# VHH binders against Transcriptional regulatory protein CitT (citT): the designs that were tried, part 2

Target 1, 230 residues: Transcriptional regulatory protein CitT (citT), of Halalkalibacterium halodurans (q9rc52)
Amino acid sequence: MTKLYKVLIIEDDFRVAQIQEQMVNDHPYFHVISTCRTGGEALDYLSEKAAALDLILLDVYIPDVKGLELLWAIREKFRDVDIMMVTAAKEVDTVQEALRGGIIDYLLKPVQKEVLHQRLDAYVQKRELFGERRQVSQEELDQLRQVQVRVQVGETPLPKGIDRLTLEKVVNALEEAETQGLTAMEGARLIGASRSTVRRYFEYLIHTKKAKAEVNYGDVGRPERRYFLC

## First folded at step 19 (VHH; from t6 with T104Q)

Design v5
Fold by ESMFold2, look of step 24:
Structure v5 (fold): chain B 230 residues (1-230), chain A 120 residues (1-120)
Amino acid sequence: as target 1 above (230 residues)
Amino acid sequence: EVQLVESGGGLVQPGGSLTLSCAASGFTFSRYALAWYRQAPGKKRELVAGITSGGTTYYADSVKGRFTISRDNAKNSVYLQMNSLRAEDTAVYYCARFGPYSWQLDFDYWGQGTLVTVSS
């Protein structure tokens, strides 16, 4: 559960390296294990230590490297190490080329610690979604998209048609129902809304894995769904 | 109050060795990078060596292989071991602090300096 992610920084200016080292080391789940100042140093280090690394923070402007040649060299030989660009390079062509290289993120200097930490949190969440799995479902892939959107917005987004105040009322009603749960009809009565509205909110909570439903069969009428908080 | 106090300067023969010390106080030493700069008469102050809070070292080309920067977080001190000294190494050497997150890329505190003279 608690993994310490190991980071290599590739940066030729020791002042910038200091900033990045300190920001990364301030994150509880990340630690800088080395910093390389040139492309040659980086490739030599990776040839010996790539299996010990999780993440590279890579600058475009490295003295012995033209453009993104280092990114491509790393991708050719060390495909299991993830790369985040941290750089002043902001030309659209450079950004597009880097994105085609399968980097996990592109951050423009100067980068505030809080922003870097948010991006590192997203990286951890993506890694945890895959865990020890050998296969993924479409729902798990969709969760990766939701993690990316959440980080960019800064909080959990609500879809069209879901109002936060109404959602709070629905959650409170399910909480008060505890193990008994609620049908859409019972929820409508408690909240003072239509059955279709309450069902929409219940199904949203199921989609986000905050609630579950069970089918109960009675002696008369159609079977009905009851909703419970997880 | 942040303080950086250099010591260890003096007169030394060409080819000789000297160790500079910088004693730091008034801040969380382990969170900052430290650097040695030098200034010869009539010249601009120039970076000699730096060390990040994580221990990553940097050297000017003119001193690489001859000088070694190190830090001792228990003693709140940074050191510059200077070997194979040459006349052009004659300068006042300054200790400077950087970090932890300064994107202005400037050093915010400097010591008074210690004079190193390399002469026959």
Scores: ipSAE 0.622, ipTM 0.870, lowest interface PAE 1.3, mean pLDDT 85
Fold by ESMFold2, fold request of step 25:
Structure v5 (fold): chain B 230 residues (1-230), chain A 120 residues (1-120)
Amino acid sequence: as target 1 above (230 residues)
Amino acid sequence: EVQLVESGGGLVQPGGSLTLSCAASGFTFSRYALAWYRQAPGKKRELVAGITSGGTTYYADSVKGRFTISRDNAKNSVYLQMNSLRAEDTAVYYCARFGPYSWQLDFDYWGQGTLVTVSS
């Protein structure tokens, strides 16, 4: 039903590349086919493989690149590849210049997996709206605007005391525990936080109906709460 | 539960080669990035090489061209092939895991280390 979209990541820090690769690959309709670490490497890759790509995730801060010169080089030579900025660069002049380059989105790091997936969903909807069509109607163009509005209003802000990055680490730990679940102590070990912090996040997930807890009594001692994704 | 066990360290002559291994258990290995760090006496711990879950590799400038990182998801193992070894490569080498989504940019588990000594 839906094509598998091919993604190039341009990111010089392997830790950040790891995060982006996993977030993209966790989406059912997207797959990272390569990660480039410099602007030169990226341009070499594109010279051979641009026709095989749908989307580039591009960082501004790349070692051999001044400002947005890589964005403009890509736009000059590879006009069919879409670009989404994923970067810590938040200076207004940089953002404005990138937007003038016809990028599909500008995401500030750190990016939550849920937010990235919502933006990828919007991208799919826009691509499917155009498809193999030769023309569009005004209603279809207005529908693109409605996709953008729905993404923005559909985002739920996190409550005080809940950080999105830590929440993602907690959810990942519960996902990896599968049917076994985790205690707060096991979660603390996995994510490197205090037990009280991890419990706060587990209880938030219970409150929002994304997780459940069960009390398991050992043969000895006090009962332990064990947490599971719903 | 989670463990990273380094092996393959030892004494080697300058110009020699050595392969380090890190056997991982207790987690879904294929979802994590793995890295090698090293710490020489009197120095801070430094990144040597990293490899993402997707196989993308990164190297410190001091080892680029001489060291190769690789992974084998079937064996839950990451390797560091070290060639053209120098006295300055003498250090304890640590395996560390990263991910899948840690924007804190920190490694959450470290092995015990394996000593590499490059000396005549």
Scores: ipSAE 0.606, ipTM 0.859, lowest interface PAE 1.4, mean pLDDT 85
Fold by OpenDDE, fold request of step 20:
Structure v5 (fold): chain B 230 residues (1-230), chain A 120 residues (1-120)
Amino acid sequence: as target 1 above (230 residues)
Amino acid sequence: EVQLVESGGGLVQPGGSLTLSCAASGFTFSRYALAWYRQAPGKKRELVAGITSGGTTYYADSVKGRFTISRDNAKNSVYLQMNSLRAEDTAVYYCARFGPYSWQLDFDYWGQGTLVTVSS
């Protein structure tokens, strides 16, 4: 049986940290043991608990950190902990420097659950290959090439629950609405889908900066939003 | 139906303490991150504190060291202990649920709010 790998998340954004924590914990072989918001917190934590950690999910954009200084600090002092980058930073020089820092993977945000799990699986394969072994054969090393550092570059595929055809219909509906916009209820009527379904698509469009919403915060329960194309 | 109901607000003197409570219903509480945010008159909503489904906490710099967010999954409740209150803490405080979608970086439900007034 594979051991449970312990993960530290270093992420300033509460929302992102929540998402990553859920994704990691949904994997049968991984568990988040802690999260840190700042470089200072991270280094303090590692100074006490690094021996218990297997993997760090590290963002480049940490408030009290310049560039990849935290990565290098961790590499210098805590060499036995593996590091996977999860970040919006897509600059080539940043990626190259991170690779020189000995990261095991580099993932661009937003990260889909399935992608993260695939990368975690690859990580496990690599760890299990080495295990407690002291020597490896060329054949085994050749297998390691398949699990080397991956840099994901490209357009993010549509997330689960978002169908391309339906998305097009939703976009068309918003376009036709022009300056009037649409509520989820109105959209539902036009598309012939449930309110919740249409709302999901509207919110996705906002996330991808294709749409915007007018909202009144402070209302009780679910807020009523009116959506517009950008 | 998803519901969040805040309570515990009131008038307090500077340096005083209050504990806010939020009772949740209509969803699997333990699977969601919760947060407290506040809105002062004429100001935008501000995240005060958050707590993940796993129990990790986040705080705004302005309240760090003074406020404590906690949750009780058995009671479907989230709390905000506020100590050393200041005049600038005066606001309507809202309990919020984090959205369920991995691509949704926002809160999708909140309560009616509870007013906290810090004044001498």
Scores: ipSAE 0.113, ipTM 0.604, lowest interface PAE 2.3, mean pLDDT 86
Fold by ESMFold2, fold request of step 20:
Structure v5 (fold): chain B 230 residues (1-230), chain A 120 residues (1-120)
Amino acid sequence: as target 1 above (230 residues)
Amino acid sequence: EVQLVESGGGLVQPGGSLTLSCAASGFTFSRYALAWYRQAPGKKRELVAGITSGGTTYYADSVKGRFTISRDNAKNSVYLQMNSLRAEDTAVYYCARFGPYSWQLDFDYWGQGTLVTVSS
C-alpha cells in the first residue's frame, strides 16, 4: 500500500495554480492539500500545518517575496519538508542559490504533466529507499544519487511487448550492477522474470542507446553478453 | 457542446446583495478552474474572481471582502455571492472556464453574460 504524499503549492497566479494542482492530483500517489498565494500565507500555513506536509512546489516570483527569501525562511524553520522549485526564474545565480538551499529539484515553467510525473516518481523512489530503515549503506546512498541518472524512456512511446513498470525494474537492476553489468540470466533472477523477457528489455535499451553490451569469455560454456548502462 | 449559462443578474440598490450562478455542462466540471469576469460600459473586461478545481480562490482587489466565489461539483455550478454592492459594480458578468493544463493561460469557453445594475 503506497503512501499518499501531501503537497503544498505556493503560486500567486490562480491559472498556474490550477495547472499545478491538476497535474499533481492526476498522479496516483500525490494530493494537493493547500495552495498559498503569498509568502505570508505560506509561512502562516506552515507554522500550523508543516507536520502534515511532504512536499512544497515553490515559485520564485511571489509578489511579497524578494528573491529566494521564502526558501531560506522555510529552511530555517521547517527542516522536515522537501522543496521542489517550479518557476520561470532561469537566472544561473538564482538556480545555484536554490540548489545550495537543499531543494530536491528545479523545474522551469511551462512544465508538462509527464515531466512533473517523472520527477514525482523519482521523489517517491528516493523516499522508498529510506523507507523503514533507521540507517543506510553506502550502496543505498549511491542508488539515491542515481535515481535521476537511470535511463527512463517514459517520454518515448514504448514498443509492443515493453511494459514501462518492468522496464523501470530492468533499469534499476542495471544501475545496481554498476561496473559488473548483468547477463540476461542474472537479470532474470534479480527481477523475477524469464530470461527471454529480460533479454528483450536489455536489447530495447541497446536499441535506444541507453545501454551497451560486451562479450564475456568466462568459463560458462559459451560467450555471454553482459549489459551495462551507458 | 460545452455550455456555461449565467443567471441571477438584475437591478439592486447600493449596499444590496446578489448571487450569480453559472451552470456548466458538456465537460468534466471537477477538473477545470472557473472564473467570473465583468465588463462595465466603456471599460475593458476584467477578472473579478476565480476558483481552481481544488477550491483555491482568487479575488480582484476591488471586490475583496465583498464578493465570495464558490463551486458545487455535484451540481456542476459556480457561484458569485456579491455583497455591499456599489455603483461601480454595474457590469455584464461572464463565467469562463480554464484548464486543466493550458500553459497558454487562456480561457477557452465563455458564457453569454448576465447584467448586474446597481442603482437607486
Scores: ipSAE 0.620, ipTM 0.869, lowest interface PAE 1.4, mean pLDDT 85
Fold by ESMFold2, fold request of step 20:
Structure v5 (fold): chain B 230 residues (1-230), chain A 120 residues (1-120)
Amino acid sequence: as target 1 above (230 residues)
Amino acid sequence: EVQLVESGGGLVQPGGSLTLSCAASGFTFSRYALAWYRQAPGKKRELVAGITSGGTTYYADSVKGRFTISRDNAKNSVYLQMNSLRAEDTAVYYCARFGPYSWQLDFDYWGQGTLVTVSS
């Protein structure tokens, strides 16, 4: 069963808090457990409840906070909680400082629900890569970076007949194939799907400019259409 | 059609209490934030209290500690409990809805208001 992630929102405007609460609560794997309106309120809440939450949605513009001082206070005392910035602050220096604070993402308001959900999905995927493991391989660490890259490129809504979970398996298979690529038959064996299903996903990736295909003539057997990530 | 109907206003003495109700219909109440605004004679309409769909409450500094906003999703209603009333609380009180995802940050429906008069 997939974990239900607990979210704290730190946002001083009740209308913006409403938008964020509803967008988060609409996601099947996330639930807002509290919303704090000031930096002091947030730190008080965290001093008692930090172990009960997974993710903070943090605004830069909070009445009793200068710059990113709240981010740094959280990092100093509450190292196990993840932070996603959701803010109107777009100055390069602010974004750079936040990134140095080890945030998982930086979203500029206004944020569409679909965009927030895509970023929450990426967060879940990263958490699931670790699962119940005690150790990780280099390949698993590389997969974590590839999830981040795919999210930051931006993605269009998926067409009918394309399932996001299966699409992720197909992308991972192409990534692991690196310079060798995959045929539809090889992809079918790797992900446990029919050849026609895998070909449909490969062609979708070509259509969206995320993959390419090449025909290799002169090999043993008949010519093969091979698929590669761009 | 969306409707917001306020009730519970009236004349009350300073230090007294009053409960305002706002009955909502025509929309999925549980997905919206609700707020109470007030407008005193000669003044602009101002936020008094708000409550998100998730139950998070917000209060103007002038009413904090004295007023309590609450909602009952089963009855499609939002309430404002007003205690320790002062003459300065005299106003027409309006119920307004917000959401669920309006980045225009505007309240798209307002009630007709209920008058609260605090005087001896």
Scores: ipSAE 0.631, ipTM 0.871, lowest interface PAE 1.2, mean pLDDT 85

Design v5
Fold by OpenDDE, fold request of step 25:
Structure v5 (fold): chain B 230 residues (1-230), chain A 120 residues (1-120)
Amino acid sequence: as target 1 above (230 residues)
Amino acid sequence: EVQLVESGGGLVQPGGSLTLSCAASGFTFSRYALAWYRQAPGKKRELVAGITSGGTTYYADSVKGRFTISRDNAKNSVYLQMNSLRAEDTAVYYCARFGPYSWQLDFDYWGQGTLVTVSS
């Protein structure tokens, strides 16, 4: 396959956008051409560049957008661009409304790279099925039905470098620490792992909203973080 | 060892311009997002500008249109061009690196910072 699908990310969090950009760009058939932080920025961008765009990764939670108004605005003005939702919004009514907006997929955060790639592959299959054809047969429609819009539900598999048993130990250590929390160094001592290893697990817990951190940036180098269970 | 070293700070009059530089070492620079943060006296550290590994840029509303972040992967450097500086831009500016794991949501390394003072 020679075609490279162009992706726009609409995400207000710079860090999340970075993660998504890395994931998308790691796919051989996809490339992020830009990111937008706000609905206004997104619409401005689309007004100029929509014709060159294939897919939008859209978050529900955009600062200047109420609910799914941006989705609908895009649907009204830029109907030829496909939209995949990537969001923490798990409310059924939001999902249903998004589906009515003609999205191709709905992924809940945090999204694992492998899952995203699978969904992107599915998207490609769907696109290839349509191609430049003007008409389709019932058989082709039936095949299309098998590649229908999906909603990611449940917990994503643990990412590479995160072991379930170790994760449990880390969680238990944080639980025992209660309001005192743990630094990566303290956690390392408790569970018998390296500081870097424990930090990885702590950060994973933050990413999954199971933990939080207080940060002391200090003067230079690595910020000191103390981790707490939520 | 990961290192970020900021430079370019100094005293400037309102309306003036400065360019901050950050030299990075100890990691594969091109694979990481970078950012400039600042901390003003009595205020919390805040994001000023960011740039992804792919070159996408982000700006705080307060600096949008005035500041420009860029990167040179060949030089392992990130820059912050600051134009139309205001008194409220006075702060220590820090260069920061995004964490190495794809599921992390924070920057993991910071430089020593460089002081920018905007005063008449």
Scores: ipSAE 0.024, ipTM 0.435, lowest interface PAE 4.0, mean pLDDT 85
Fold by OpenDDE, fold request of step 25:
Structure v5 (fold): chain B 230 residues (1-230), chain A 120 residues (1-120)
Amino acid sequence: as target 1 above (230 residues)
Amino acid sequence: EVQLVESGGGLVQPGGSLTLSCAASGFTFSRYALAWYRQAPGKKRELVAGITSGGTTYYADSVKGRFTISRDNAKNSVYLQMNSLRAEDTAVYYCARFGPYSWQLDFDYWGQGTLVTVSS
């Protein structure tokens, strides 16, 4: 029933590609169909498979590409594929040029999973609005204006006592635990932090509706909370 | 305990082939990216090939077209098929796991390494 959007990642760094691939595939409506390391690879791939592709995650810093030449090449030859920039390039002129290239979004590295998913959701909303329709009303166009190109200029501020790097570790630990979940004690061991610290992060995740807790009985028969990622 | 154990190294003639294996244990193998690194005498350790949890592969330019990285999740193993070996491929080859903390961009576990010597 729900369309699965096909994503191409253009990223030279293997590690970053891993991160992006996992983030995208964790979204229920998206799937990475391929990853390209170079501009040449990307263009070759697109020459054959562009018709089936919905979205490209594109880095500015590609080894065989000067500036945004790859972006413009893609725009010239493959106009039906949407492009989201995911890059460390924060120069204003680069961003402006990318916008002129018709990108749908510009995200700065490091990209948080939540932020990426939010942007992907926004993308879906835009796509669903158009659908297979041939015409749109002014009201619908007005809605599209709300889904304008966004430039991520920074990370969402976290509350005091919540560090982004630590939060990432906590989230990863919960992901690894899958359906087993983690107690504060288990989390503390995995992350190398105190139980109280980990608990703070778990509770923050619950507060933001990213995790849930269930009450279980520990070894001593005392009720203990076990945390799960939503 | 996380463990990575390499095997398959040895002496091979130029133009020959060799397959390295890395057996992993102590973690959910299918969720992690793996990589092969190598370190030649007097040189820095360098990435040879990587494979994401999703199966995407990366290769150093120097080995592209000659080496193939693959994984078998059922066996908790990653492999490096090396074809058309050259003298410059001589090195200790290491298996590495990409760390679970994404944006640290580090490999947190390494094997002991296996020596590959390409010589006539």
Scores: ipSAE 0.514, ipTM 0.826, lowest interface PAE 1.0, mean pLDDT 89
Fold by ESMFold2, fold request of step 25:
Structure v5 (fold): chain B 230 residues (1-230), chain A 120 residues (1-120)
Amino acid sequence: as target 1 above (230 residues)
Amino acid sequence: EVQLVESGGGLVQPGGSLTLSCAASGFTFSRYALAWYRQAPGKKRELVAGITSGGTTYYADSVKGRFTISRDNAKNSVYLQMNSLRAEDTAVYYCARFGPYSWQLDFDYWGQGTLVTVSS
């Protein structure tokens, strides 16, 4: 069974609050329990209700708040609540400061429901990795990193004849070869595939500018292509 | 077809009270924010009060403490309780719908309005 996550929205424009309330409430595992319109209201609410709350959606532009002062006030007093920024503030300095405040995500308005839901799904995945555990392994911490990468990168379709698992093996083999590189024969031995299969993957990496090839005319007669990561 | 029908306007003495109603139909009422706007003669239409689908309320400074917005999702209705009325509250009052996900921030449907006149 899955936990219902409780959300506070901090937003001064009721139209923007409406959009966020509805997008969050459309998610099956999240529910907005309150919306605050000022920094003062938010801090008052948190002083009484922070223990009942999982996640804050926070705007930078709140009338009684200078810069990220509200973020820092929340971090000082209410350490158990997670914060996601939902804001029009896009200046690099502001984003960098917010990240230093330990926010879980930063979304720029206007935000589509589908994008918000993807980020809420990632939040659930991270929370589920911890569950009711008292401690974690290094492998579990590494899984948190992989959740972030999958959300950020997304899934890019691969062309016919290229599958993602084999591509990963080919890239790893080239990484391990470093400056020495690999021939298609050497790659085939390393990953247990045919020479023609490995060459197809190497040429795909060249086409996408992820690898390069060099030729060596050596004593053997026919040139031999060696492949390197860029 | 979306419909917003205001009622409850009329003539009232200064210091008096009046309740406006807006009956909604043709949409899933519980998913939308509703607002009351007013327009006095020769003036621009201005926001008076708003209420989100979740019940969060917003008020113009000029009416805080005197007016109360509420909604009844079972009756598909939004209300404006107006107390301590003043001559400057004289206006046509409009009900408007917002949402659920309009980042253009425009109200997409408006009622025809109901006249409130505050005069001795």
Scores: ipSAE 0.614, ipTM 0.863, lowest interface PAE 1.3, mean pLDDT 85
Fold by OpenDDE, look of step 24:
Structure v5 (fold): chain B 230 residues (1-230), chain A 120 residues (1-120)
Amino acid sequence: as target 1 above (230 residues)
Amino acid sequence: EVQLVESGGGLVQPGGSLTLSCAASGFTFSRYALAWYRQAPGKKRELVAGITSGGTTYYADSVKGRFTISRDNAKNSVYLQMNSLRAEDTAVYYCARFGPYSWQLDFDYWGQGTLVTVSS
């Protein structure tokens, strides 16, 4: 395969956009050509560059957009671009509406790199099946049934390096700490793991909105963080 | 060792311009997102601008249209061009590196900061 699929990310969070951009670019067949923060930016971009685009990674929660209005706006004007939802929205109504909008996939945040790549591979498989062909056989259509829209409902698998049992221990430690919170060092001592390991778990909890951190900026270099359960 | 060193801060009049630089070392610069933060006295540190490894830029609403973040991978540096400076832009400006883990949503290293004072 020689084609490089061009991806647009629509994501208002700079940090999330960076993560997704790296994940996509690490795939050999995909490249992020742009990222938009708002619905307005996205539509402006598409008005000029939609013809060069293959796939959109779209978040439901965009600041200037209500619900899935951006999805429908894109579908109305730019029907040749595929859309994969990547979002924290897990409401059934949202998922159903997105499906009616013709999305090719629905991924819940946080998304693991391996999962995203798997879904991108599935996308490529589907695209290769169609190619530039104008007609398909029943057998080919039957194969397409195997490449159906996947809706991830429920808990996203834990990312690499996050063990469920260890995570529970970390959560328990934070719970016990109550308003005092824990630094990575303190957590490491309590759990019997390295500082870096515990920090990974704390940051994961923040990512999943289960914990928060206060940062001490008193030192140059790596800031000290104290973690709390939400 | 990861290091970020800011420079370019100083005193400037309202409406003036200033360019901040951040020299990075100790990591593969081109693979990381960078950002400028600022902290005014008595206020929380806030994101000013960010730039992804791919070159996508983000700006706080308060600086949009006035500030420009850029990077030079060959020089392992990130820059903040600040135009039309206002008194409320007065702060210590910090360079920050985005964390290395794909599931992290924060920055893991900071420079010492450089003071920008906008005053007549």
Scores: ipSAE 0.284, ipTM 0.721, lowest interface PAE 1.4, mean pLDDT 87
Fold by ESMFold2, look of step 19:
Structure v5 (fold): chain B 230 residues (1-230), chain A 120 residues (1-120)
Amino acid sequence: as target 1 above (230 residues)
Amino acid sequence: EVQLVESGGGLVQPGGSLTLSCAASGFTFSRYALAWYRQAPGKKRELVAGITSGGTTYYADSVKGRFTISRDNAKNSVYLQMNSLRAEDTAVYYCARFGPYSWQLDFDYWGQGTLVTVSS
């Protein structure tokens, strides 16, 4: 509960480093212990200090590094350190390659402090699932998947008519409904929005393969669509 | 009112040393990065050194190893220790403020500058 997570920032521009350092240090459970501005500096630092670190915030655009070569070098030598990408690099190939490197998150600059804090909170939740455990249950692994779904929903650029804050409320409502699911009307009551608004968000989640729908007959009246997280 | 006031400039011989100071007021000093820039006649203003709110330092290649930036949050001041001065270090030196969150990457306040002249 009171663990202070130690962060390394890898960023070549001191102005961007200032932004990231301040956002991280404003979080009650995180503290930046160093900032490196080149790939060489980062690898040297890690060779001596990796055991003292929990998390790296890594930019793609570092002067002495081609593409994601630094990510792969870190993965080869320093398996116990988690990596979150914080970068302006938005090309699909780059994002996909980074995700295959086992990063915990990919954030596009500019990043609001509140968004970074939400992602840091999710990171703490994942770390606490493992804690001092020697083994995990399937239920605990499923809980880790549920945390990942919430993070991934927040990372995707949103189409017109879909607001991120409202989408998060919709996802949380579906999570709380578990195996019972929600109709659009039930979601509207929970979220305080119109039925048509909630249906738009449910259908978005279906189209992005993050939710499913089933048709159930009610007691009286027309069949109803119920929505569930996948 | 935000203020940045530089001092410590002057005339010095090549190889000499000089310490610049920037006294800050009107804002929460500990939450901002500070930087020193310089401008020689006929040249563009260039970054010399920067220091984040957390104390991380950055230096232009032309001054690395010779100049040291530091900050003292108790005195609301940032310093530039300049050693092994050369004629090409002659310029007006400016203190500038950055942060705490500016994704436009701009400095929003600048001092009036202090002149450093390095000549025999």
Scores: ipSAE 0.576, ipTM 0.846, lowest interface PAE 1.4, mean pLDDT 85

